VHH binders against Iron-sulfur cluster assembly SufBD family protein PH0883. Designs and how they scored, part 19

Target 1, 326 residues: Iron-sulfur cluster assembly SufBD family protein PH0883, of Pyrococcus horikoshii (o58613)
Amino acid sequence: MLLNGEDGSMTIKINHVKEYEALVEIYKKEGLDTSLFGNRIAAIIISGDKIIGLNSVPGVKIRGEEVENGVKADIEIADNVKLPFPIHLCTGYLRSEGYQKVIFNIKIGKNSIVKFTSHCIFPYAKDFSHEALTSIKVGENSWVSYEDEHIHGEGVRMISKTEIELNKNARYTGKFSLTKHRAKELKLEMIANLGERSVLELESKVKAVKDDSVEVREVAYLKGAYSRANLKSTVIAFDEARANVVNEAYGFGDYAKGHVECHEIVKGNADVQTVPLLRVKNDKAELTHEASIGRINEAQLMQLMAKGLTDEEATELIIRGLLGEY
Key: E = the ipSAE of ESMFold2; O = the ipSAE of OpenDDE; V2 = 0.75 times the mean of E and O plus 0.25 times the DockQ between their complexes.

## First folded at step 4 (VHH)

Design p7 (framework vhh_7b2m_4)
Fold by ESMFold2-Fast, scan of step 4:
Structure p7 (fold): chain B 326 residues (1-326), chain A 118 residues (1-118)
Amino acid sequence: as target 1 above (326 residues)
Amino acid sequence: EVQLVESGGGLVQAGGSLRLSCAASGFTFSSYYVGWYRQAPGKQRVVVASITSGGSTKYSNSVKGRFTISRDNAKNTVYLQMNSLKPEDTAVYYCAAEYSWGTSYDYWGQGTQVTVSS
């Protein structure tokens, strides 16, 4: 089924009222921003293979199509648009098992400033596979921030691939977070092509526990002169979790500058590999890297526990210290 | 019970073609990544081709250009079209299914013998 958000009303069109209300309640329970379900917010709200909420605002066109096992959406931001509120992308799956595929094609015009708030909400998943394919094209002189936060049940297998194209003077800041819920199986890939004087910042934060298997790949092709990229990954791995993190930067343009940063914190028998791949293709390009591995200090852990903290509380305190959040 | 049943194997002359089928039952096939593996006598099983739940394909270098993997989710079946067969392709071919991306497979079929004579 094809759905169109253009109607001049600026109020969200709601289908499947009970599923919509269920998602709002999950946001309340998880401490997410429920104002994103309000009027004047451009949005597409997905549950399974259904579009259950859709709204467009001046300067933003959202068109969605319900497909087999999922949804495909085209999102277009006009030239010279500066949105006061974020564009809300909510992808939910409220069953315990199954498969969902979501495709987002996002195009931002020239001289625009927009923020996306994306949530993937799979709270009841026990045996669920999710595949997301996102294409983002940022026009000249446009600024985009994209925040992606996940609420997972115990059994989510997720593949997420995002391709980013930055035109001249475009800026993109992308943030991915999966730290409070089970990763289980995660394959996250973000690949960016940078034009002249464009700026990219990609940050991922993942906590892997138990037998979780995590793969994160961030790639920047610094094609344009004076393009700049920062690729940052943070992985916290416990128990028997396995994580493989690859941050790649390719310096093609004159005076292109890339920085690759990976921080890992390991406890127990977790196996974490982080690989910075830097290819300088132009003698005027500069690529740098910083990688750190912190292992939870057993002596420090025991000292904190002796002061009355549980193993979990002491571990969280050490992690916050290592991440510089105090 | 979860089942993967291979068929289509047999004896064929070098340069010939065979089409293998793998019929799945007992699970949500469309959610699974499926691969074809082969094992020659005295050797370990090796991957030949794989297809994701979305239809993206990958091939081992030894079969690129000769083999084609495809799936029909309506029929819960995956296929391996094998062209320009060589004696070195002689092996038992196994269908394997995995719920998501990874390096291991959750379910295996019984295998089907492919013999290529020179």
Scores: ipSAE 0.000, ipTM 0.099, lowest interface PAE 20.4, mean pLDDT 83

Design p8 (framework vhh_7b2m_4)
Fold by ESMFold2-Fast, scan of step 4:
Formats: structure tokens, C-alpha cells, sequence
Structure p8 (fold): chain B 326 residues (1-326), chain A 119 residues (1-119)
């Protein structure tokens, strides 16, 4: 079923009140911002293959289509829009087993400033496959911030691919986080094409435990003159987890500048591979990289535990120290 | 089956010595961290000493210089040599091994062995 958000409508269209209320309760339990479910927030709220909430605000049009095993959504931001509130993208799956595919096509007009807050909520998943395909086109002189945070149960297999296109003077900051919940199987890919004087910042943070398998790929094609990219990946791996991280930057434009930053924190028998790939195709382009590999010191861990911290508390404190976080 | 079995506790006079042993089975002992904890009546359980897979040792300030932790990987055993015992050392002593870390930590614990130091 095709659902349209109405320009100027400040109410959420709710088709399944029970599932909507369940998602709100999960937000409360996980410490997520429940004000995002307010009637002044542009939003699409998905549960399984159903659109259970949809709201448009002036300057933002959201259209959704329920399809086999999922949802397709088109999100258009008009020219010259400065949104006071984020656009809320909530993708939920409240069953223990199954498959879900979500497609987001996002187009931002010119001279606009918008923030997206995206949540993927799969708290009861035991044998669940999730695929997400996101296309983001940022118009000239527009600024976009996109934050993606995940709440997973024990058995999620996820493939997420995001393609980003930045026009002249466009700016995009993307953040992906899966640090508080089970990764299990994760394949995350973000690919960006940068136009003239555009700026890209991509950050991913993933914690892998037990026998988790994680693949992260961030790619920047710095095609435009004076384009800038910063690709940052952080992997925290414990136990028997495996992680492969590839950050790629290609310098094509005159005076294009790219930086790749990879941080690995390892404890136990985890196997983490991080590969920066830099290709300068123009003598005037500059690409740099830095990498850090930290191993949690068992003696330091014991010393913190001797002062009354739990293993988890001591481990998190060491991780914050290694990442320079307060 | 993972199992940790403590032995060597008992009653001892102040200034005396005891050697505790912890026999491990069901996991790759040589790869894992092992520690000794104690719990006195009315107090929280606290770490006393630990030994890493590489043999590095750590001690609480209350036992440093008096207690020595060691391991024998061929026998899957960890030891705690307790010298110059004080009445304040009276507690149930537990052996613990860490198999997983972080939010998915599974600490394997022995049932404990009583150490009583009379004045």
C-alpha cells in the first residue's frame, strides 16, 4: 500500500496503534528520545512490512509504499528549508524470526539544513535478516547530518548499503553506531561521491562480541575540486569475534583532501583486520591516513577491578581512554 | 563443563601461612585470566590477586608483599601462597576465570574455601 504524507499536516497517521506503542516503550527502555514521536516531527515509522506512522511537515514530503517483506520510502526536502527538528526514521521488527527489506530514497534540495535521526529496532530478533538500501542526494549548498543507531536482539543478520551524492558546496555528516547491542552478522557499506567544494564526514562505531562477524566498508570518491572527506571507523572486538574494515579514498579533483582514520580495540581472541586504501589520481590531491591498534591490557583491567569496578565497567573505561573519549 | 575447585583453606594462627589451590577443567586454561577473590562476613566480595595468561601478576594493596599468585598451565591449576596472615584476612576465598569479556562476560566461579585466621 502507497501512503503519502501531507504537506502542512502535523499529525502522525497511525495504522497499528499496538505496534506503535510497543516501539515507544522500547525507546523509553533503551534511553532513546521519545519526543521524536511527537506530532511536530517529520517521520516514517515502520514495523515489519507495514508503515505504522507517517508525518510530513512544511518543506518535507514523505511517501511510503508497503512491498513484499518490506517498505520503500521517498523523502524529499525542498529548497531553502532549515528544519528546527530532526526527521525521524524508525525501522522496527518486533518478531523473533523473518526477513525485512527497507529502501530509502532521500533527496535534499538546494540551500537546506536538515538532520536525520534513524533508529533500527529489532529487540526480539533470534533468527532475523535485515537489508537496508539508502540513497541520499544532497543539493547544492545544503548541509545534512544523519545519525543511525541500532537496537538488536541476539540473532540479527544485517546488510546495510548507503550511497551518498554531494553536489557543489554540499556537506554530509553520517554516523553509524552499534555498540550497546549484539552485532551477530553485520555488513555495512557507505559510498560517497563528492562534488566541487563538498565536505564528507563518515563515522562508524561497532562493538563485536562472541562469534560476531563484522564487515565495514567506507568509500569516498573525491571527484570535485576542493572536495574534502574524513572516513573514520572504530571497531571494538572481544571473545572470538571477527571484523574486517576497509576505508577507501580516491583523490580525483584538484586540491581534493581526504583523511582515513581506523581505530581497532581488541580483547581476547578476536581477529580484526583494518585496511586503508588510498589512491591519488591527481598530483594536486592529498590523501592521508592514521591507524591505531589498541589491546586491552589484562593487568590494567585487574587493577581497575581491584578498585571495585566490574569487568564491563573497567573495560569501557579503558576503551574510552584508548579512543580519547571523556 | 567448566569447573573450578578450590582447596587448601582452613584455620590458622595469626602470622601463619596457607597455600590455596584452584584446579580448572573444561576450558583452555593457559589462554585465560585467573583471579582470587575473597568475601568477609558483612562485606562485598573483592579481588585479592590475579594472573594473566602471560604470567603477569596484580595484587590488592591489602595483600601486596604477603601473598603470591602463580599458575601451572600443565596442571590447569592456579595457586595463592598466603604468608603473614592477619585476622583481617578471614574470608571465603573464591577462584574465578574469565572466558568472555564486556557485556557478555561469563565469569566461572569456584564454590569457595573458608580461611579463618585466629588472633
Amino acid sequence: as target 1 above (326 residues)
Amino acid sequence: EVQLVESGGGLVQAGGSLRLSCAASGFTFSSYWVGWYRQAPGKQRVVVAGITSGGSTVYSNSVKGRFTISRDNAKNTVYLQMNSLKPEDTAVYYCAAQLYTGSYSYDYWGQGTQVTVSS
Scores: ipSAE 0.000, ipTM 0.218, lowest interface PAE 15.5, mean pLDDT 83

Design p9 (framework vhh_gocatamig_d2)
Fold by ESMFold2-Fast, scan of step 4:
Formats: C-alpha cells, sequence, structure tokens
Structure p9 (fold): chain B 326 residues (1-326), chain A 119 residues (1-119)
C-alpha cells in the first residue's frame, strides 16, 4: 500500500491502532520521549511491513510504500525550513521471528535546519533479521542532526547502511547508540561524501556481550575544499564478544581536514580490532587519528567487589572512570 | 569513474571448467580486497572466494579444492578458476572490492556474469 502525507497537513494518519498503542507503551516502559507521537511532529511509524502512523507538517513531505517484508519511505524537507520539533522515524517489529527491510530516502533542501530522532524497536526478537538502507542528501547551507537509538531483544541480526551526501556549507551530525540492549549481530556502515566547506560528525557507541559479533564502518570522502570530518567509534566488549571497527577518511579537497577517533574497553576474552584508514590524496589536506584500548583491571574489579559491589556495579564504575559516561 | 567488469561466464557441462575474470579501473586496485560472490535464482548472495591485498585467500567450503582465486595487480584484474563444476554452481557471479577485509560491506560491485552448468 502507498501512503501519501505530502498535503502539508498537520493531521496525523493512524492505521492499526492496536500496534500503534503497543509502540507507545514500549516508549513509556523504556523511558523514551512519547511526545514524539504528537500532532506537531512530522513522523513515520512502522510496524513490520505496515505503515501504522504518518504525519506531515508544513515544509516536510513524507511518502511511504508498504512492500514485501518492509517499507520504503521518501522524506523531503523544503528550502528555508527551520523545524522547532524533530522528525520522528520509528521502525518497529513486534514479533519474535522474521525479516524486515526498510529503505529511507531523505532529501533536505537549501538553508534548512532539521533534527531526526530515529528509534528501532525490536523488543521481542529471538530470531529476527533487520536490514536498513538510508540515503540522506543535505542541500547547501543546511544543518542536519540525526540520532538513532535501538531497543533490541535477544536475537537481532541487523545490517544498516547509510549514505550521506553533503552539498556546499552543509552540516551533518549523526549519532548511533546500542549500549543498553543486546547487539547479537550488528553490521553498521555509514559513508559520507563532503562538498566544499561541509562538516560531518559521526559517532557510534556499541556495547557487545556474550558471543555478540559487531562490525562498524564509518567512511568520509572529503572531496570539497575546506571540508571537515570527525569520525568517532566507541566499543565496550565483554565475555567472548568480537568487534571489528574501521574508520576511513580520504582527503581530496584543498585544506580538507579529517579526524578519526576509536575507543575500546575490553573485559574477559572479548576480541576487538579497530583500524583507522587515512589516505591523503592532496598535499594540502590533513588527516589525523587517535585510538585507545583499555582493559578492565581485574585486581581493581575484585577489590571493589570485595567491598560489596556486584560485578556489574564494579564494572560500570571502572568504565565511567575510563570514558566518563557510556 | 570506478568500474568492475566481469567476463568468462557461459554454459558448461558438469565436470567442466571455466575461468572468470574481473577487470577493475578507477581505484588503487593493489590496496583492495577482491571477492567473488554468486547468486542463484531465489537464493541469497553468497561469498565464493576472496583475496586480500597481500594475497591471502578464503573459500566457501563447497568450492574448496575446486576453485582458485588469484589476482594480477599489474593488470588490475582478479580471476576465479573453476574446476569440476556441478549443477549447483549455476548462478550469476559478481566481482566485488573493498578497501578493508574486516568490513562487511563492499565499496564496488560488478554487473555480474552468468554461469550455467547443464548437460
Amino acid sequence: as target 1 above (326 residues)
Amino acid sequence: EVQLVESGGGLVQPGGSLTLSCAASGFTFSSYYLAWYRQAPGKKRELVAGITSGGSTVYMDSVKGRFTISRDNAKNSVYLQMNSLRAEDTAVYYCAAKIYTGSWSYDYWGQGTLVTVSS
């Protein structure tokens, strides 16, 4: 089914009321912002292969199509739009088994300022595969913030690929977080092409436990003169988890500057590999990197536990000392 | 402009041999990991063989001993020598390239070449 919210109306179109109410209750239980379901919020709310909520506001057009095992959505922000509220992207899957594929095509016009709040909600997953393909094109002089937070059950295999194109003077800040729920299998890829004087900030934070397998790849092609990129990845790995993190920066433009930052905290027999890949293609471009690997001090852990802290409490205290907060 | 162009596919009888070639242009070939994937109708794409910039190889269990992947950096080409072909090897074969072997995603893909194993 094709659903069209491009009329500029602020009226929310709600389908499948029961599933919509179920997602709202999950937001309440998880401490997520339920005001994102309000009628002033441009939104697309997905459950499985159904669009269960859709709202457009002036300056934002959302078109969605229900397809086999998923949804395709086109989101267009007009020129000169400064939204007071975020655009809400909610992708849910409320069954224990299956497959879901979502495709988002996002185009931001010129001179606009917008924030996206994205939630992926798979709380009952035991054997579930999720694939997400996102394309984001940011027009000249526009500023975009994109925050992505996940609520996972025990058995999620996720593949997420995001491609970002920044035009002249465009700015994009992307944040991905999966620290409070099971990663299981995660393959996360973000690739950005930067135009003249554009600015990119990408941050991912992942906690891997048990036998989790995590792959993160962040790539910046600094094509434009005076383009700037900061790529940051943080991995906290326990038990027998494996993580492979690659942050790549390619300096093509005159006076382009890129920075790659990788942080790892390991405990137990976790195996974590991080690789910063920097290729300077122009003698006027500058690329830098920093990386840190910290291991939980077992003697300190045991001393804290001897004083009455649980393994989890002692571990959290040590991590906070190494990273501040996670 | 980046291109990966496969060639060498065709019809072959069970037990026969084929050599697939992939010619690359538009990137620094010698620095890349190259792989051959295949996809049969109604099935998912699967990794057949891969080769690192340093020459280390990996193979799918069902093709070990029958297929050999190799590269020629001077010619910007990667090859897949397929021997003792079976009906289940019938698929479209794709060449793919990525800069880092630990990444799950590939930077570049070819258009594919069809291999049909039939009598």
Scores: ipSAE 0.000, ipTM 0.108, lowest interface PAE 18.7, mean pLDDT 84

## First folded at step 6 (VHH; framework vhh_gocatamig_d2)

Design d1 (from c7 with K98L; at its last look DockQ between E and O 0.26; V2 from the best seeds 0.00; counts 0 for: pae E 7.5 > 2)
Fold by OpenDDE, look of step 6:
Structure d1 (fold): chain B 326 residues (1-326), chain A 118 residues (1-118)
Amino acid sequence: as target 1 above (326 residues)
Amino acid sequence: EVQLVESGGGLVQPGGSLTLSCAASGFTFSSYALAWYRQAPGKKRELVAGITSGGSTVYMDSVKGRFTISRDNAKNSVYLQMNSLRAEDTAVYYCAALLWYRGSYDYWGQGTLVTVSS
């Protein structure tokens, strides 16, 4: 079943009221912004393989299709659009077991400014697989912010692949965060092609605990002249977790500039690997990188503990600081 | 077998001094941070003093200037010099070896009672 948003309707169409209400309650519980739910913003709300809510606003067209084991959505932003509110992409699943595949095709026109707030909410997942495939094409002179926050239960296996194309003078800021709950199994891939004078900023933050397995791959192809890319991954790995971070930058365009950062903190018996890959085929391009694998500072930890915090509390506080979650 | 054995506890008058010792065996002592904890009746366990594997020291605010923690890696021992003891210092004192970078393999002693009373 194909569901189409109504231009200018400013009304959310809800097919499954119970699921919708349940998701809203989860947002409340998790301290997320519940104002994202309502008629004022463009949104697609997905639960499992069902579209339970859809709302379009002027300049934003959202089309959804329920497919096998998931949902496909096409999101189109017109030219010269400036949205005062974010577009809400909500993907959830309220059951403990299952599989969900979501495909997002996003196209932003020219001279547009848009923010996406994306959530993947799997609070009760014990044995759940989630696959997310996203294609984002950003038109000339457009600015896009894409914030992706994940709330996972204990047993989420997630594969996320995002492909980004930046046209001339396009700007894209992508943020991925999975830090409040365990990652379990995460494969995160973000690949971007940068046109002339385009700007890419990617930031991924992941906490891995217990026997979690995390793979992060951010890639920037700086093809356009004067293109700029900043790739940053921060991974905190505890216990017996495994983490592999590979960030890549390719300098092809004249005066292209790229910077790659990989920062990991290890506590316990975690196995962490980081590889910054820089390749230049143009003598006018410049690429830089910074990589570090560190540990929790013992003195700092102990200082906090001396103030009455447990090891866990102190660690958490330090980690929050490292992640910029003050 | 991993062992931590505390000694030196006892009854002391206010203003008095005690030196606690902890002898460790069964693990790579030099790799661990060491700490003294105490637990008074009805209260939670609290870190009194710590020394990192690198030799940096940390103290609870209430014991700063009065207590001194030190370690001797050659003897696999950690010490707590307690001066100007107060009634509020009365507790069971525990020696702990902490290895945060290798996981939660903390080792604890059986504890030694310190009683400060007139």
Scores: ipSAE 0.331, ipTM 0.815, lowest interface PAE 1.4, mean pLDDT 89
Fold by ESMFold2, look of step 6:
Structure d1 (fold): chain B 326 residues (1-326), chain A 118 residues (1-118)
Amino acid sequence: as target 1 above (326 residues)
Amino acid sequence: EVQLVESGGGLVQPGGSLTLSCAASGFTFSSYALAWYRQAPGKKRELVAGITSGGSTVYMDSVKGRFTISRDNAKNSVYLQMNSLRAEDTAVYYCAALLWYRGSYDYWGQGTLVTVSS
């Protein structure tokens, strides 16, 4: 069953209104932006293996297909499109156990500026596996932002694989953050191919606690002349958590420039390894790496909380100090 | 299964003393910072005293010199010695094992009531 939005309106299936309303209430509770459910927002809203909302706007065509245990969506942005609002991709699972697979195929035309806000909403998960496959192709001179925000329960196993293709002069900025909710088991893979004068900026921030297991792999192939990539990974790891991060950059194009930043903030017996893999395959290409490692001072955190700061406020102040952010 | 079980609360006269105990199980006790929090009616829950995994201690200003936190890693226990008690110390006291982020990751006890009244 395929669903299209009609003339810029949100489409809600009969008998799914309760799931839609439940997602909106979770957004309110968690402080997420509920205006993303407005009728001027291009969106696909998924719950389990069902599409419960779908809206297209001028310049953006979204088609969804319900498949076994999930949804496959095709998203096309026309040439010369500059959207005033983000495109909303909401992936919900409101049960405690199960499996969900989502496939997003995203194609952006030429000379377009587009922002995506993607939410994964799994608040009650105790034993839940989520697999996400995303393909993003960015046309010439286009600028794409993709922000991925998550609400997880205690038992999520997530595998996310994203492939990005940047055409001439395209720019892509991607942000992934999972620091407010338990990672539990997380595998992220991002692979990007950069054309001439294209720019890639990827930022991932993950907090691993208890016995969490985190694997992150981000790869930039700087194939085009004057292509540029910046891969930034921040791992915050406590207790007995395990995190492995591999950032790869391959300099093929003339005057390609890649930079990999790895930041570790650790406490306890956490086992964190970050590995930059830099391969210069052109004598005019330049690849660089930097790292920082900080350890949280428990006594300082406790003293701040004893003076009235919340756990979150005290932790943020210490982390900002360790990272040199003021 | 993770458990933190407080004991030792009760009714005490101003100027008196109480010792709170917290027995922990189900996690690697020595790896966690431990803390006592309290919450009086109509007030925010506040950290009273904390002890790091390495044994360093911290106290809120109003209890310095009156309260002492200690831990015994061999017995998986943390203690709060409360001396020179005042009416303003009346609250429910909670034992916590801190993971330094909010939400379901911190471990909390159910609380023990301390009432200081003549």
Scores: ipSAE 0.015, ipTM 0.590, lowest interface PAE 7.5, mean pLDDT 85
ESMFold2 (binder alone), look of step 6: mean pLDDT 84; pTM 0.840

Design d2 (from c7 with A33V; at its last look DockQ between E and O 0.01; V2 from the best seeds 0.00; counts 0 for: pae O 12.7 > 2, placed apart)
Fold by ESMFold2, look of step 6:
Structure d2 (fold): chain B 326 residues (1-326), chain A 118 residues (1-118)
Amino acid sequence: as target 1 above (326 residues)
Amino acid sequence: EVQLVESGGGLVQPGGSLTLSCAASGFTFSSYVLAWYRQAPGKKRELVAGITSGGSTVYMDSVKGRFTISRDNAKNSVYLQMNSLRAEDTAVYYCAAKLWYRGSYDYWGQGTLVTVSS
C-alpha cells in the first residue's frame, strides 16, 4: 500500500497504532528526540514491511510503497527550500527475528538546505537481517546534513549501501554512529561522486565488542575541479571483535583535495585493520591521510579505577583522551 | 569449580596490623588482575588495592603507604598487608579477580570482616 499525505498532515494507519506508540516509547527510553513525530516534521515511519506514518510538508514530497519484506520510499525536495526542522526517517523492526529491506531514493533540488535525521530501531532483535539501499542526489548549491543513529538488539546483521551524487557547489555532511548498542555483524558501504566545487564530509564511529564483525568501506570520487572530501572513521574494538575499515579517495578533478582520517582504539584481543587507498589521477589533485592507533593500557585503567571509577567509566575516559575529545 | 577464599580478618586495635590472604583455584591465576575491595555499613563497595597480571600495583588514596598488595602466582594467592589501621578501615573485605579488559569482575570471594576498634 502506497501512502501520500497530500494535505500535509501525518497519516497513521489505525490498525498499527500500537506499533507507532511502541516506537515513540523506545525513543523516550533511549533519549531520542520525540518531537520528530510531530505534524510539522516531514517523515516516513516504517515498522517491518508496513508504512505506519507518513507526512509531507511544503517543499518536501515523500511517497512510500510497501514491498515484499520491506518498504521503498522516494523523497523529493524542491528547489530553493530551507527547512527549519529535520526530515525524519524512522525504520523499525519490533520482532526478535526476520528480515527487512528498505530502499530510499532521495533527490534534493537546487539551492536548498536540508537536514535528515535517520533512526533504525531494532531493540528486540536476536536473529534479524536488515538490508538498506540508499541513493542520494544533491542538486547545485544545496547543503545536506544526514545523521544516522541506531538502536540494536543483540542479534542484528546489517548491510547498508549508500550512493551519493553531489552536483556543482553541493555540500553533504554525513554521520553514522553505532557505539552504544551491539554491532554483531555490520557491513557499511558509502560511495560518493563529487562534482565541481562540491564538499563531502563523512564521519563514521563504530564500537565492536565480544565477537562482533564490522566491515566499513567509504569511497570518494573527486571528479570535479576544486572538489573536497574529508572521510573520518573511528573504530573502537574490545574483547575478540574483528573490524576492517577501508577509506578510499580518488583525485580526478583539477585542484581536487581529499583527506582520509583513520582512528582505531583497541582493548583486549580485538583484531582491527584500517586501510587507506589514495589514488591521484591528476597532477593538480592532492590527497592526504592521517591515522592514529591507540591501545588501552592495563595499568592506566587500574589506576583510574582505584580513584573510584568503574571499568566502563575509566575506559571511556581513556578513549576520550586518545581521541582528543573532552 | 572456581573458588576465592579469604582469610585473616578479625578485630584489631587502632594502629595495629593485619594480613589478609586470598587463595584461588579453578582458573589460570597468573592471567588475572587481583583486587581487594571493601564495604562498610551504608557505604558503596570500593576498590582498596589492585595488582595487575604483570605485578604493577594501585591503591586508593587513603591507604597509600599503609597497605601493600602482593601476589604469589606459584601459590595462587593474593595478599593485603594492612598497617597503621584506623577506625575508618572497618569493613568487609572482598577478594576479586578479572581479566583486565573485562568490564566486571569474574570472581568474588565471600568476604572477611575487619574491625578496627578499641
Scores: ipSAE 0.136, ipTM 0.679, lowest interface PAE 5.5, mean pLDDT 88
Fold by OpenDDE, look of step 6:
Structure d2 (fold): chain B 326 residues (1-326), chain A 118 residues (1-118)
Amino acid sequence: as target 1 above (326 residues)
Amino acid sequence: EVQLVESGGGLVQPGGSLTLSCAASGFTFSSYVLAWYRQAPGKKRELVAGITSGGSTVYMDSVKGRFTISRDNAKNSVYLQMNSLRAEDTAVYYCAAKLWYRGSYDYWGQGTLVTVSS
């Protein structure tokens, strides 16, 4: 049995209503936008290997398939589509142990403007592996924003691979954030091919603590003439965490411009490595990079502690500031 | 230098028990999936038991209820308690470690021989 939304737009499987409600509660608890569960927005809601909810809207077609250990979804946006609300991709798991694989194939037509809000929510995970594979093809003259926020428990291992293709005059802004909870094990890879006059903006923010291991790889192939790419990674590493950030830019197109940034803050015995790789095969292309590895500002820390905060509390506040969360 | 060193193998009678140990060094032990494999003469190497970084375990069907895999991250060690041993359990047992997202094991021990014979 299926439960339709109030206007029949969203379909929720009746046997997953409790899971749906539980996810909504987690959203509330974490201060996330619960309006994303409205029946007016295109959405796919996944719990474990089950599709809990699915809603298509005019111009947006979402097809979901339950597969072994996860879900595959095809999302197609038509030409000339401007959505007033984001497309909600909700992936959750409420158990402490397990494995989940999600595959998203996203195709955006021409002259369309769309925003994706993606959440991966594993609040109780103690021994959980999550694999996310995403393919995004952005049509000519389309603008796409993709925000991916992760809420993890103590024991989430995640591998995320995103492949992006930008056609002529296409724009893509991708944001990844895992900062509220420990990363544990994270392998993040984003690879983009840029067509003529396309624009890529990627930003990743990750906090690593304890014995976490983080690998980030953002890659831009600036193949198209006048293509532009900005790759930015921010990693905060504490305790005995390990982080390796390798961002790569390749200038192939005429007058292609790429910029790579990596900023890291280290506290404790963390081991952090940053490698910006710039390669040009066209003498008209230009690539630049900026990298820094710093530490917590002791003066700021002391000031906060003088106000009664513990070292941990003060550090957290400073980190949130650095991450732009305050 | 990465090392996996197995110990505890030997000759045991059917119905007997052995505990295998594997001491690891040179990598972040707590982040790795650990496993015991075995290879009998003329047979392919096979997974006996595995344990994730979170403590979840997996066993081959023939050893379920008899074998127990455990890990001690403080000691960088993985163990295989083998009870009710059978002749068919005779093999070289290998300790292996891999990152969870890898399809193949990154590190292997040299193996320890377990012989179950009357």
Scores: ipSAE 0.000, ipTM 0.246, lowest interface PAE 12.7, mean pLDDT 88
ESMFold2 (binder alone), look of step 6: mean pLDDT 85; pTM 0.854

